# Ledger of designs, part 26: VH-VL binders against q96il0

Target 1, 167 residues: q96il0
Amino acid sequence: APERGAERRDTAPSGVSRFCPPRKSCHDWIGPPDKYSNLRPVHFYIPENESPLEQKLRKLRQETQEWNQQFWANQNLTFSKEKEEFIHSRLKTKGLGLRTESGQKATLNAEEMADFYKEFLSKNFQKHMYYNRDWYKRNFAITFFMGKVALERIWNKLKQKQKKRSN

## First folded at step 17 (VH-VL)

Design P11
Fold by OpenDDE, fold request of step 18:
Structure P11 (fold): chain C 167 residues (1-167), chain A 120 residues (1-120), chain B 108 residues (1-108)
Amino acid sequence: as target 1 above (167 residues)
Amino acid sequence: QIQLVQSGAEVKKPGASVKVSCKASGYTFTEYYISWVRQAPGQGLEWMGWISAHESYTNYAQKLQGRVTMTTDTSTSTAYMELRSLRSDDTAVYYCARDHSYLPRGHDYWGQGTLVTVSS
Amino acid sequence: QAVLTQPPSVSVSPGQTASITCSGDKLGDRFAYWYQQKPGQSPVLVMYEDSERPSGIPERFSASNSGNTATLTISGTQAMDEADYYCQAWKSSGAHRVFGGGTKLTVL
């Protein structure tokens, strides 16, 4: 049987959450955890009279969410792959098979797994630093637009009150 | 002036690999991502993926998973794209493009393109 | 896979308004981008974030995104505007980019 070359997936497949919020909802919804990222996606509410600024904010939040989901999906895939490789390597070094006599998947002890976690965190430290930098800058931009939307809403409410007093 | 300068044209055989370079200048390389886009002769644009500075974040098109590797050298402000197991349908002009890491600004600067020809 | 659909070609007379559409599922929930490509040249960003113009792009270029359709509008079209135009957006899932099939604009 030709060894089906294990297609080295370097990135996680894009999971589409099948969660649909109720049509009559007037607020944001949190979906179940994504299969790959384990992050809960937010389904953003769309107002009937969405302003251009509100729309821009919503789109920016959506893009940032997708950016974040894809990052953690990739990290979880990398983690799972490296963990499996580590386990296999250690079992081989011990002269142990991948399965126990009972047919169960062979596992390493907590101390050996602690070494893996330490090494993984050390190796990915710089990666996580740059991720955090970009994450904070994206959230800063979102917060700035939230402020603009809040000001726009206040101004529109004031204009409506003035128009009601003049009539 | 912001510039992206790519390596020269390549001719490869089927099954070979190609590595294209993209040297960035005129901006802070570490503040942006590099996207790669290809265009087959007479065809449209195809997004291949993007990479952050310091290789902290890579994202590849599903069609190219397992065959493409993107890397960066921050010391030289250079991005690299390697495509393996080349096929005739990989014949294209390959572009690097700057991508904003924080804001949805699109690909605002492009390299001149690198022609990769895959022929038997 | 989110597919962005563009008309393969649009023809316009000099001085007239050209309109190029890009349609896709949930495109109204994403930012649209537009690129101009002339023969033998690299693409040039002409519109970003649905309706924003980069520096150096003429004011005759405008864009909108409504429902599931983004539209690039070129008012007072000139001979120099003859090119291929591509829309781009994020896919509905993941941080992937997708291009439309492209539209050839001919100025007759």
Scores: ipSAE 0.881, ipTM 0.955, lowest interface PAE 0.5, mean pLDDT 93
Fold by ESMFold2, fold request of step 18:
Structure P11 (fold): chain C 167 residues (1-167), chain A 120 residues (1-120), chain B 108 residues (1-108)
Amino acid sequence: as target 1 above (167 residues)
Amino acid sequence: QIQLVQSGAEVKKPGASVKVSCKASGYTFTEYYISWVRQAPGQGLEWMGWISAHESYTNYAQKLQGRVTMTTDTSTSTAYMELRSLRSDDTAVYYCARDHSYLPRGHDYWGQGTLVTVSS
Amino acid sequence: QAVLTQPPSVSVSPGQTASITCSGDKLGDRFAYWYQQKPGQSPVLVMYEDSERPSGIPERFSASNSGNTATLTISGTQAMDEADYYCQAWKSSGAHRVFGGGTKLTVL
C-alpha cells in the first residue's frame, strides 16, 4: 500500500520536529513527541456545532494533557540530573575520571546502570503513586463527561426521529 | 468552615529569603493542591505556582523558577512558600489559595494574605 | 494566550448592567474564571468553568467565554459590587495559570 504525502507525521526532520494538523480535519491528531515530556500531544478536533457540554469535555481533556505533559517534563529533567550524579558518584568511588583518554564522558556498563534505574524508581515510588491517583481521578472526570455527551447526543437523535415521524 | 490562615507580615532586606506559611482547616488537606498568588502594591494578581499536598508535583511560574520553593507538611495541614534572593520588586501581598487537584473549579478559598516588604 | 487584557475601569449606575471583558488569543478554547476583590480583602471566586456560579454568589452574576473574549456580566448592579475584578485562565503551555490586569468597577 502506497504512502500518501504529509498526512503522516514528518519522518525526516533535522533534529527538530514541526507538526500542524490539516485545516479541515474532522478528527483528533497525534503530534510528534514533546521534547521535554516525551509524550505525544493530541490536537483536538473542534466541531463548528459544538455544544456547551462538548466544549467542557474538550477543555478538560486539553488541561489534563497539559497537566500530564508538565509532570513528565519535570520528571525527565530530574531523571537526567540524578543519572549524571549517580554516574559521577560511581566513577569517583572506582577512582576513575569523569572523562576518558579521548575526552568523552566516561560511562558505566549496563549492569551498573541498572542499579541507577532501580534506585530511581524506588526513590520516586510515592511520588508516582500520588501522580497515578490524580491521573485516574482526572480520567474518571473525563469519562463522566463523555457519558453526559453521549446521553445528550442520544436524546438529540431521538428528538430528530420523533420530528421526522410527525412530519 | 474551610479556612486558610497565613503567617504574619515580614520585612526583609534585598538578598534575604522569606518563608510564608498557610494553614488549612475544614477540608481534607491531601485532596487538594495549594496555589500561591502575589499582588504588588497597586498592581494586579500574579500567579506564582502550585504544589500538591504530598509534594509529589510542583509547578512554578517561569519568572520565579530557581528562586521559589513550595513545600507542605501534611501532619499540620500547612503549605509553605519560600522566595529567595529577594529584590525590592518582590514587595507584595502573598496569598495562598486552594486549587482542585482534578476538576476545573478555580481558586475557591483564599488566605488572608501576608505582606512581605523588601527594603534596604 | 499568555496575556489577558481587561479594561482598567468600568462605571455603571446602580441597577444597570455592568459588563467586564477579558481578551486573550483563543481564550474561548480555555476555561475562564472570575474573581472579585474588595479594598483590603482577599479575592473571592465569583465564576468558574466559563459560566458556572459558586454557591453563595448572587444570580445577578453571570459569565460567558467564546472566541477571544470572556465576559463577566453583573445585572442589577449594587453599590456593594464596587470592587476590582480579575479574569483567570489556564495557560495552554506549562500547566500555568494567568490573571488579567484587573478592572475597577465603580458604581455611581
Scores: ipSAE 0.693, ipTM 0.878, lowest interface PAE 0.8, mean pLDDT 85
Fold by ESMFold2, last read:
Structure P11 (fold): chain C 167 residues (1-167), chain A 120 residues (1-120), chain B 108 residues (1-108)
Amino acid sequence: as target 1 above (167 residues)
Amino acid sequence: QIQLVQSGAEVKKPGASVKVSCKASGYTFTEYYISWVRQAPGQGLEWMGWISAHESYTNYAQKLQGRVTMTTDTSTSTAYMELRSLRSDDTAVYYCARDHSYLPRGHDYWGQGTLVTVSS
Amino acid sequence: QAVLTQPPSVSVSPGQTASITCSGDKLGDRFAYWYQQKPGQSPVLVMYEDSERPSGIPERFSASNSGNTATLTISGTQAMDEADYYCQAWKSSGAHRVFGGGTKLTVL
């Protein structure tokens, strides 16, 4: 009987998904969310007769994906650290410890946490704006190379068509 | 002409910090990241991290996480690298290098290097 | 952590072709870059995007990147090419750059 989970995701707390595309695929694959960035990586297909231009496009897409994943991994860590600092600061202002009298982790109510979310978004607005600019510039470069690849493929198809007409 | 000019050599004691500056000229500073690379005496190049011109994105080598801070000042087109809790094995020449923000150009221009000596 | 392995040294006679290799797992899936460093000087980019040559770098410098190996090739090697050479690639686990250990090219 076929075994479910030959390419199973890692369930351990170290938490990085281990995606393995099928062998001899002719298509790009979208993997599970990355633990740190929460983004779904693309696993790129490499054709046997990849032109130099096609190779550059694929490598640029791969680097852009890694650039993007690392940005959001960094932002997620910053969010987590600043959230804990906010909670600890507000508990200190109230004269409270990190634990309740029952030993449970002390926390803030939803209204107080809303203050954190507003502060975080305000503080990071400019960073996200510049990230979006760089993200769009990277995608413009990728789109430019995609156009060059498309023209290369059209030209090759027309050359093949001319050869068949001359036979 | 594109140029990256770094601050002068530093001599530090263990436990101190150092802040190296890198002033850029001859190009649009906001279109590039700055990478920092160090080289211990007689050793190879070690990438330390990079920072975007607007400080919106920093990325540090894992070995240096927690000890390094990179900053920029777009009004002066200057990047900074601060390394804290210095140890003798941090003795190295520290380079800044230009790193394109969205094209795979590599480190096409380098500063002259800043020798940081940490005496045991 | 990704490792880029280079031979510690390569020796060639003037006029011969020098080849400096850089090995890493699936390195051919990444852009490779090459830097030249002469004693007491800053590194200089000599190849980027696997095989592209910056303006000002002599045409005798060329490079390729396939499989697990990138190769810097210097044809008609001159005494002035004597230097340390470093490969560099983008590391997949963190958007980091990583350098090879360096190769000392000696021209005898």
Scores: ipSAE 0.701, ipTM 0.881, lowest interface PAE 0.8, mean pLDDT 85
Fold by OpenDDE, last read:
Structure P11 (fold): chain C 167 residues (1-167), chain A 120 residues (1-120), chain B 108 residues (1-108)
Amino acid sequence: as target 1 above (167 residues)
Amino acid sequence: QIQLVQSGAEVKKPGASVKVSCKASGYTFTEYYISWVRQAPGQGLEWMGWISAHESYTNYAQKLQGRVTMTTDTSTSTAYMELRSLRSDDTAVYYCARDHSYLPRGHDYWGQGTLVTVSS
Amino acid sequence: QAVLTQPPSVSVSPGQTASITCSGDKLGDRFAYWYQQKPGQSPVLVMYEDSERPSGIPERFSASNSGNTATLTISGTQAMDEADYYCQAWKSSGAHRVFGGGTKLTVL
């Protein structure tokens, strides 16, 4: 039987959370954890009179969220794969099968798994550092736009108050 | 001046692999991502994926998953794209393009393109 | 996967306004980008973040993005504007990018 080369999916499939917030909601909603990233997506509210600056902020937040979701989905996939490979390798070294006598998946003890986690974290340390750097830059940009939106809202409120006093 | 300079044209047989290079200059390489885009003859643009300068983050188009690998060399400010198991429909001009790491600026600088021809 | 749809061709007379559309599901909720490509050349970014112009792009280029449609507008179209134009946006999932099919702008 030709070994169907398990197409190494290096990227997690985009699981679009099917969570739909109520149509009449005037608030941001937090969805359930994504099955791949384990991150809870935010569904951003769209105001009826959304300003161009508010729209830009919303779009920037959405892109950052998608960027973040995809990163962790990929990391979790890599982690799961490497974990499985580690377990299989260790079991093989011990002369143990992949299944117990009861037919359950054979597992390693907590100490052996601790070694895996340590090694995995060490190996991915730089990756996580650069991720964090880019994450902070994105969030700083978002925060900056949040400030601009806040100022715009204040200004619009002041203009409305002046117009009401003039009439 | 910001420049992306790609490797020369390649001719490959079906089933072979090709590796295209993209050397960046005129900016801080580590602050940006590199995206790869291809264009078949007489066809539109197809996004292939992007990579962060330190290889900390890669994202490939679903259609190319398993066949494409993107890498970088920060010491030479060079990005690489390898495409494996080449087919006739992989005949295209391949472009590298700069992508911002945290701002939605699009692909603001492009390489000159690399023609990859897959022929029997 | 959200496909971006463009008309295959648009024709305009010199000095007139050209309009190129890009349609996609909830495209207005994402940033749209526009690229110009002349024959034998690399694409050039002409619009980013729906309506922002890069440095060096003429003011006659403008863009908008609302609902399901992004639009590139070229006012006072010149012969030099004859090119293929591609829209781009992020996909709704996976941080992937997608291009439209492209529009050939002919200046008659």
Scores: ipSAE 0.874, ipTM 0.953, lowest interface PAE 0.5, mean pLDDT 92

Design P11
Fold by OpenDDE, look of step 17:
Parts: structure tokens; sequence; C-alpha cells
Structure P11 (fold): chain C 167 residues (1-167), chain A 120 residues (1-120), chain B 108 residues (1-108)
């Protein structure tokens, strides 16, 4: 049985670009796309009077964001690696070098690359399904807590109005 | 009852590889992740990484990248952690622990630990 | 690497309140978890999501998170609570988890 070469699943380096928003921002800030995940990180605003429920929601969102960032960073790394391997393999099969006579990186045509993309998507289909499942579950949880926070805010506003009417 | 049962103690030479197994029972394996944590003798806990049950998501500690591979077998509800290029400082008790896939519940169930000794 | 800092040891008399702190950069932005580990045993989750108790954990265990410091509080500390306690949180990036250095709680 050919030793299925343990596909060294290179994981992306944990160094998600730390976008730091301006200190005086009273809003969520969206950073530039991360170099690994290509996802734009969100820096969540922390209110001065953050409720425990709001804090929980914020932390849940942060954790989910980090989870998502790491997934796509890994996926993009895998994609890039496999793409490069595919290109090299195809060029080799064609008897072409990795560089053109002009010294440019040899590339495959759009049709050949379409085959790669199709194969990659097919190979990773199950992975993406499970990712989507977990992503939806996380977002459902977030949405649920968003609803709770919204209700809490409404309730607090009502209490404040009642207190103002009683004075 | 939820249980994580790990493989027995291992003694390895430097440069060798070790593969520790963790059999899960008492819950739907595919709904959770498995984290791996190690503890060197007399030291604290070190998080190694985690894997989704279907191997759709792996995340390894930066220190262990390139040397660690986590896998799962859904048919047997078993998680595996392979550590390659073993060093003396890899001597530790290795734990598998259940991790939630979408809720921040921490490691709520742990294996009994597997002692891996790396000695010349 | 964001390191969670814990005191190496805490001593408390029986019936008194023990407090174990865990400090880290941006810990206020993430959930803290607490684990108890007795000698020769696997860690046990005692607190999650900063202040939630798993089933089976006594009510004397509580936790809070303020700023960049998480605190585990054990009220009415008992001899059986003597153990190593570890905090855990997500790393600031990469969906990694990090443990604190651990705190040995001694009940005198």
Amino acid sequence: as target 1 above (167 residues)
Amino acid sequence: QIQLVQSGAEVKKPGASVKVSCKASGYTFTEYYISWVRQAPGQGLEWMGWISAHESYTNYAQKLQGRVTMTTDTSTSTAYMELRSLRSDDTAVYYCARDHSYLPRGHDYWGQGTLVTVSS
Amino acid sequence: QAVLTQPPSVSVSPGQTASITCSGDKLGDRFAYWYQQKPGQSPVLVMYEDSERPSGIPERFSASNSGNTATLTISGTQAMDEADYYCQAWKSSGAHRVFGGGTKLTVL
C-alpha cells in the first residue's frame, strides 16, 4: 500500500494582522483585509456602560471572528499550496519550466486553471459544508444574543422612562 | 456518560514520532471538536491545538506547527494526535479534551492523559 | 505571545475566601475559563464564559472578569479545594487557546 504521504497540512501562522482602530472611536471599526484570511477584521466597540449581556455578545462575536479568520487563513494557505503544486505538475507534464524564457513565472491557461478550481472545490466540498454548519450555528448563537441584548436595552429604556415620570 | 479514553503510555527516542489516540463516547462525536493539551512534569498546561470531528478544521499552536498532526476517525469516534521529531522537552502527559464547535464552553470533558516519555 | 499571568501560589485558611487572578493583554475582550487540577488527575472545568459554572461545580466557585483580569473566587474554601488552578482564554489572534501558568491553592 503506497504510504499515503502524510499531507503536511501547513497551518497558517497565527499572526492575524492586529488592526488597531483609533482610540476615540465610538463604533465598530472594520480593518483592512487580513493578509492570510483575506477577511476584514472587525474591532468591536466597548461601551462605557457595557452590560454583562452586551459583553458576552461582544466576546462571542470576537471569538467567532477569530475562529473564522483562522479557518480561512488555513484554507487559503492550503489553496495556495495546492495551486502551486498543480501548476508545477502541469508545467512539468508539458515539459515546460517554471519560468518562461523572459524570466516570468510560467502560468497555466484559464481552462487548465478552471480544472484546478473545480477539483479543489470538489475535494474540499465536505470541509466547506462542515465549516458552513459551524458558521451558521455560531451566527445563530450570536443572533440569539443580539436579540437578548436588544430586549435588555428596550427594558432599560422603559425603566428609565418610568423613573423619570415618577420624579 | 461522556468519556474520553486515551491510549497508554509511550516511550520514544528523540527524533521519533508518537501517535496518541482518544476514543470518545457518550455524545455525538461529530458535533464537537477535540482539543489536545499537554503538561510537562511539574509544569503547567499547554494548549497544542484542536480539530473538528470531520477534520474540516484544524488549528495548531504555533510552537508545534509542522510537527503536530491531528486527525479523527468518525467511524470509531476516535481522535488522534501525532507529534513528530520528538525532543526531550516533549516529555509530558498529553490530554485530549472535548471542545464545543460553536459555543465558548471550554474543555468540559478530558481524557485520562497519556504519558509520553522521550528519552535517549 | 499573549501570556496569561497567574500568581504561582495562594494560601487560604479553611472557610475563608480564596481569590486567584489571571491577567493578560486583551483578556477583557475574551472569555476566561478556569480549570482545577488535582495531583495525578486530569483538569476539570470549573468556570466558563467568565462566570458560568458547569454542572456539578459547587456554588462556592465563582468567577468574574474586569478589564484585563479574570478572577476565580472560592468562598468558604474547603480542604478538597486544594489544587492547581489554571485560567484559559483565546489568544488575541489565530483562534489559539492559552493557559495561565497555574496557581497552587493551599488550604492551611
Scores: ipSAE 0.813, ipTM 0.928, lowest interface PAE 0.6, mean pLDDT 91
Fold by OpenDDE, fold request of step 18:
Structure P11 (fold): chain C 167 residues (1-167), chain A 120 residues (1-120), chain B 108 residues (1-108)
Amino acid sequence: as target 1 above (167 residues)
Amino acid sequence: QIQLVQSGAEVKKPGASVKVSCKASGYTFTEYYISWVRQAPGQGLEWMGWISAHESYTNYAQKLQGRVTMTTDTSTSTAYMELRSLRSDDTAVYYCARDHSYLPRGHDYWGQGTLVTVSS
Amino acid sequence: QAVLTQPPSVSVSPGQTASITCSGDKLGDRFAYWYQQKPGQSPVLVMYEDSERPSGIPERFSASNSGNTATLTISGTQAMDEADYYCQAWKSSGAHRVFGGGTKLTVL
């Protein structure tokens, strides 16, 4: 039976954390680390009287979070793959098998692994630079909308106070 | 004016590969992503994936993983989509579309489409 | 995969209001986008961020997104509005985009 070639997934499956915050919570919740991205997802609170601006902010935050989760999931997958390839290559060069005499997976020493990390970071430097650029732009936009929401809330509180004084 | 100009129609045999190009103009290429969308004859739109201008971020539809590769050339402001192991059901018009890198603006500009026909 | 469901067709008389729905699980928690596609043409963005109109899109186009349903509304529908309409949203589990099945709007 031809070994069905392990379909090299170039992208990590989106693991939706099944963490559900308590229904009565009035706060954002932080879930456990995602299996693929290792990032902790935030579950955003939805107010009963969510304004259109608040909703927009929430959706923007959610989209940015998903964008970020997927990036790191992909990056971690790439890292794991390249790490394994590096280990295999180095072991082969050393004339060592992939398994020790005890049947354990052969590993490289800390110095050799340091070389991998350095090489990986160097190779991905530009990738991380552009990621950071886009990440900062997204967060800037989010922060801007947070400011708008804050102003809206202040204004609404002032209007309510005026209405209570007039009655 | 912002434009996305795609390569011409392609006819391929099953098992072959096709590479479609999308040349962007009228905006800063490096500030946006390119999404690829296909449409089979008489069918709806199918999202294939997107790529950042510097190839720093690529995301493919699960259905196409392993068969699709997206690339960019920043020097020419051109995006490329390669689809391998073509099948008859890959016959479609393929579109490139612009995406914002940081704003939820959707696909605001589209290429004219490239017809890829897969026939025996 | 969160599937966005659209009616396959909607018919409206000229001058009447057309409504096209897009349904998906927790769609209201995501931004919805709408695209118009005329025969032989590329799609055109007609609505973004649930209810925002791009420049050049007529004011008769409006949209909303609440609960599990996004709605595109075309007031005073004209013959030129006859087209296929597609909704789009981010997939809830990743940075993937998903389209609805499309709705053919016929102006009778």
Scores: ipSAE 0.873, ipTM 0.953, lowest interface PAE 0.5, mean pLDDT 92
Fold by OpenDDE, fold request of step 21:
Structure P11 (fold): chain C 167 residues (1-167), chain A 120 residues (1-120), chain B 108 residues (1-108)
Amino acid sequence: as target 1 above (167 residues)
Amino acid sequence: QIQLVQSGAEVKKPGASVKVSCKASGYTFTEYYISWVRQAPGQGLEWMGWISAHESYTNYAQKLQGRVTMTTDTSTSTAYMELRSLRSDDTAVYYCARDHSYLPRGHDYWGQGTLVTVSS
Amino acid sequence: QAVLTQPPSVSVSPGQTASITCSGDKLGDRFAYWYQQKPGQSPVLVMYEDSERPSGIPERFSASNSGNTATLTISGTQAMDEADYYCQAWKSSGAHRVFGGGTKLTVL
């Protein structure tokens, strides 16, 4: 039985985005692309009078963002590793070295790389399907809480108007 | 009733590997993640990582990167945790716990724990 | 590394209110969870999403999370509440979870 080489599923290191939005900002900020995931993190604004429901929504959004960042960081690491292995394997099969005569890293042609991309996508198809499922569930939950927050805000505005009319 | 049933206690030598199993029942296995947590004797809880039921997503604690591998078998609703290059400080009770895939519900169900002893 | 700090021990008399704190940088911006562990047993979730109680957890258990501190409060503490309590939260990065060091609650 061929020893299924324990595919070292290397997880990407947690990129701490060092981006800090201005302290006086009343808006959400988008940071630069993360080094590992290439996703731009959103820095959520925290209002002074944040309701418990608004806070819950914010925390849920933050958790989902971190969940996404880590997934794509891992996926990009896996992609880079497999791409390098593919290139090395193909070059070896061709009897070519890993470096050109000019000392540059040897590369494959576009057609060979297309084969790699196709194979990679095919191999990871199920992984992406399940990721998408969970992503949609998370976003559905977020959307639901957004609706609740919207209703709460409407109700609070109505109560304030009634109190002003009674005085 | 929701249950997580783990494999029995293991005794290993330094440098060896251990694989602990966690069989889930009473819920739809594919809708949840499994987290692994360990506890050294007389110490606190240490989160090791989590895995989605279809192995689509795995996240390991940085301290254990390269030594830990989590896997699942959806046909048997079983999660596995393999720890390699065992050291004396890996002696602990290892727990599997259910984790929600999209809601922040924490670890609501736990296995009974598996004692792994690493001794020369 | 996001470190959650708990007092190593808390003592309370029966019927009194116990308070266990968990401190971490910007912990209030993350969900906090609390687990009870009795000797030789698996941990049990007692609080989730900062202040929510799972089914089967007594109403005397409550929790809050604000600023840098999450707090577990046990009103009318009973002898059966003697256990180790652990807070948990997500790390600020990497979708990792972290536990506090744990607090031994003694009911005197």
Scores: ipSAE 0.876, ipTM 0.953, lowest interface PAE 0.5, mean pLDDT 92
Fold by OpenDDE, last read:
Structure P11 (fold): chain C 167 residues (1-167), chain A 120 residues (1-120), chain B 108 residues (1-108)
Amino acid sequence: as target 1 above (167 residues)
Amino acid sequence: QIQLVQSGAEVKKPGASVKVSCKASGYTFTEYYISWVRQAPGQGLEWMGWISAHESYTNYAQKLQGRVTMTTDTSTSTAYMELRSLRSDDTAVYYCARDHSYLPRGHDYWGQGTLVTVSS
Amino acid sequence: QAVLTQPPSVSVSPGQTASITCSGDKLGDRFAYWYQQKPGQSPVLVMYEDSERPSGIPERFSASNSGNTATLTISGTQAMDEADYYCQAWKSSGAHRVFGGGTKLTVL
């Protein structure tokens, strides 16, 4: 059987959470962990009278969430691949097969796996540093827009109170 | 002035690889991402993927997974796109474009394009 | 995969208003972008974040995004506006971008 060349997926497929919040919900919902990123997606509430600024904030939050989901999906894929390669290489070095006599997948001990984790974290340190930078910038932007929306809501409430006093 | 300058036209045979460069200038390279977009002759735009300036984050179009590799050189402010296992349907003008790292600004600056012709 | 659908062509007379639509599932929940491309040239961003204009883009260009449809509107269309127009958005799943099929605007 021709070895179907393992299509090197360098990026994880985007998981669509099948979780749908109730239609009458007036708050954000947290879905179950995504199967690839292991992050819980937030389903953002859409007000009936959503302002343009609120809509912009919602879209920005959604985009940032998807950006974050995709990053961790990719990292988890890379981690899983490198972990498997590490296990295989170590087992081979020990003269051990990939399966135990009982037919179970051979595993490494906790100390050996600690070496893998240390190496993986060291190798990906810069990647995580730059990720964090961009993540913070995105969240700062979101927070800024949250502030704007909050001010808009306050202003609208004040205007409504003034109109009620004039009538 | 912000500029993205791409490498020259390439002619390749099927099965070969091509590497297109995109040199950025006029802005802080490390603050932005580079997206790659291609356009086959007489066809629409196709998004290929994007890369962060430090290669910390790459995202490729599903159709191109396994065949495309994007890289950057921060010392020269240059992005690279390598496409492997070229086919005739990969004949296109390839564009690099700037993307904002944290704001939804779209592709605000584009390279001049690089024609890649795949012919037998 | 969310496909963005555009009309293949739109024709308008000079001074008239051109409207180019881009339709996609849940497009209203994403930012829409618009690009102009003239023959033999690189695309140019004409609208971002649904309705924002980049510096240097004329005020006659406007855009909206609601429901499943983004719309680019060019008021007082000029001969120089003849080009291909592409919408773009993030896919409904993942951090991928997708373009519409493009619309050829002809000014007759």
Scores: ipSAE 0.881, ipTM 0.956, lowest interface PAE 0.5, mean pLDDT 93

